# VH-VL binders against o04515: the designs that were tried, part 1

Scores and structures below are computed, not measured.

Target 1, 230 residues: o04515
Amino acid sequence: MPNTSSSQSFTIFVDGWLIRHRYFVEQLMCASSLDETNRISLEEQQSLVAQFLSHCLQYYQEKFASVSLAGDNVFTFFCPPWFNSYAKLILWVGDFKPSLVFKLTEVSVADLTRHQKDRISSLKSETRRKEREVMRDFALVQQSVADPPVMLAARRVGAVGMVDGEETDLEEAMEVLKAGMAAAMNNADQLRCSTVGKVVEILTPPQAIKVLRTIGQLHLRLRDRDQERA
Below, numbering starts at 1 at the first letter of every chain, in headers, positions and changes, except where a header shows other numbers; antibody chains aren't numbered by Kabat.
F, E and O are the ipSAE of ESMFold2-Fast, ESMFold2 and OpenDDE, as the mean of both directions, binder to target and target to binder. V2 is 0.75 times the mean of E and O plus 0.25 times the DockQ between their complexes.
[cut] marks letters that were taken out.

## First folded at step 1 (VH-VL; framework fv_fezakinumab)

Design z01
Fold by ESMFold2-Fast, scan of step 1:
Structure z01 (fold): chain C 230 residues (1-230), chain A 121 residues (1-121), chain B 111 residues (1-111)
Amino acid sequence: as target 1 above (230 residues)
Amino acid sequence: QVQLVQSGAEVKKPGASVKVSCKASGYTFTDYYMHWVRQAPGQGLEWVGWINPNSGGTFYAQKFRGRVTMTRDTSISTAYMELSRLRSDDTAVYYCAREGYDFWSGYLDYWGRGTLVTVSS
Amino acid sequence: QAVLTQPPSVSGAPGQRVTISCTGSSSNIGAGYDVHWYQQLPGTAPKLLIYGNSNRPSGVPDRFSGSKSGTSASLAITGLQAEDEADYYCQSYDSSLSGYVFGGGTQLTVL
């Protein structure tokens, strides 16, 4: 089993990121439970929202760097070992589906204005269209597996061996596949980040805190390693 | 405001490689995919591939796989297309073009002026 | 050869309406992929004319319109003018080829 340096580096980063993540989720929980007389200031609410968004962006920036250097390890990011077995049933291109954010917003916030609902509806339509674009890119990658040079080389592995030039063509085809998968993943992650950011821009700070708390709590549950019932 | 400035014409012998550049300005380079499209003399448009300048991820048309490499340098907002093992029928104007990022996908909203690559013995 | 079929040429008189067809298959236009149109004046780069089947970019006159039905798309030009003489290309995406595809182009002549 080869040891992949980019995957290891990302796993080490995530261990530290999760400690900070738990701290932020706790702060969001506390901020969302206070009554009006004990509510933190608007500036403090805006600061907490900005800090948490920065924290989330840091995760995807590190993931981007790791995926860009992944080579053979790009497959790991599509079926990541750091998610529990239940999380793997709901993954879309290796992580959460962007339109899930709208469901989490509906669960978390009961006091949306008509104008906010209209803006969210528009954003939801845009996000679904962009999800189709990401799936198109993924389909391109999957269909490249059927590329004749790759299939021919695979059928000839063993007794026959490779003909002059076949090794180079197979390597180039595999690099195309890996590059396409990395591109699909990075495009999906861009959509994840932009969707969360755009939703937060539509919401008031107290509403944003409630949504981000729900997102943060869900993320912790998806990474819970007690997958088998104790 | 949006501009794509391509490198100058190239003359190459069969078997050589050519590297065409496309310098973007007037927008955030990493926010939009960059496509490469070629046009042989008197012929139609042919898609070569795309690069995501944010990730460096690429995807190439099957016809060009194994011969084309797309890269970018985000510090100078420049995309590159390198085509190797050139043949006489690779003689064409090569365009870079930006993909619009909106509700619709795959449309090319701004084009460079093109780089003529001539492959002759 | 082009994947999307366009007539090689079309002609009309000033003020007339012309229509340029773009015929695909079940793997591209018929699969629901959007159709975009480009205008190429002699000696120039292509310019986006219509995107997402029927949308016009800023600066494109309303004389240009696009439509899509089944496996085909059409570009309509009303009030034809001499400056409309150009090559017109349709573009879509093809799932079986895993790539973007162009029509062969249509040379529009204003008589």
Scores: ipSAE 0.000, ipTM 0.425, lowest interface PAE 16.1, mean pLDDT 82

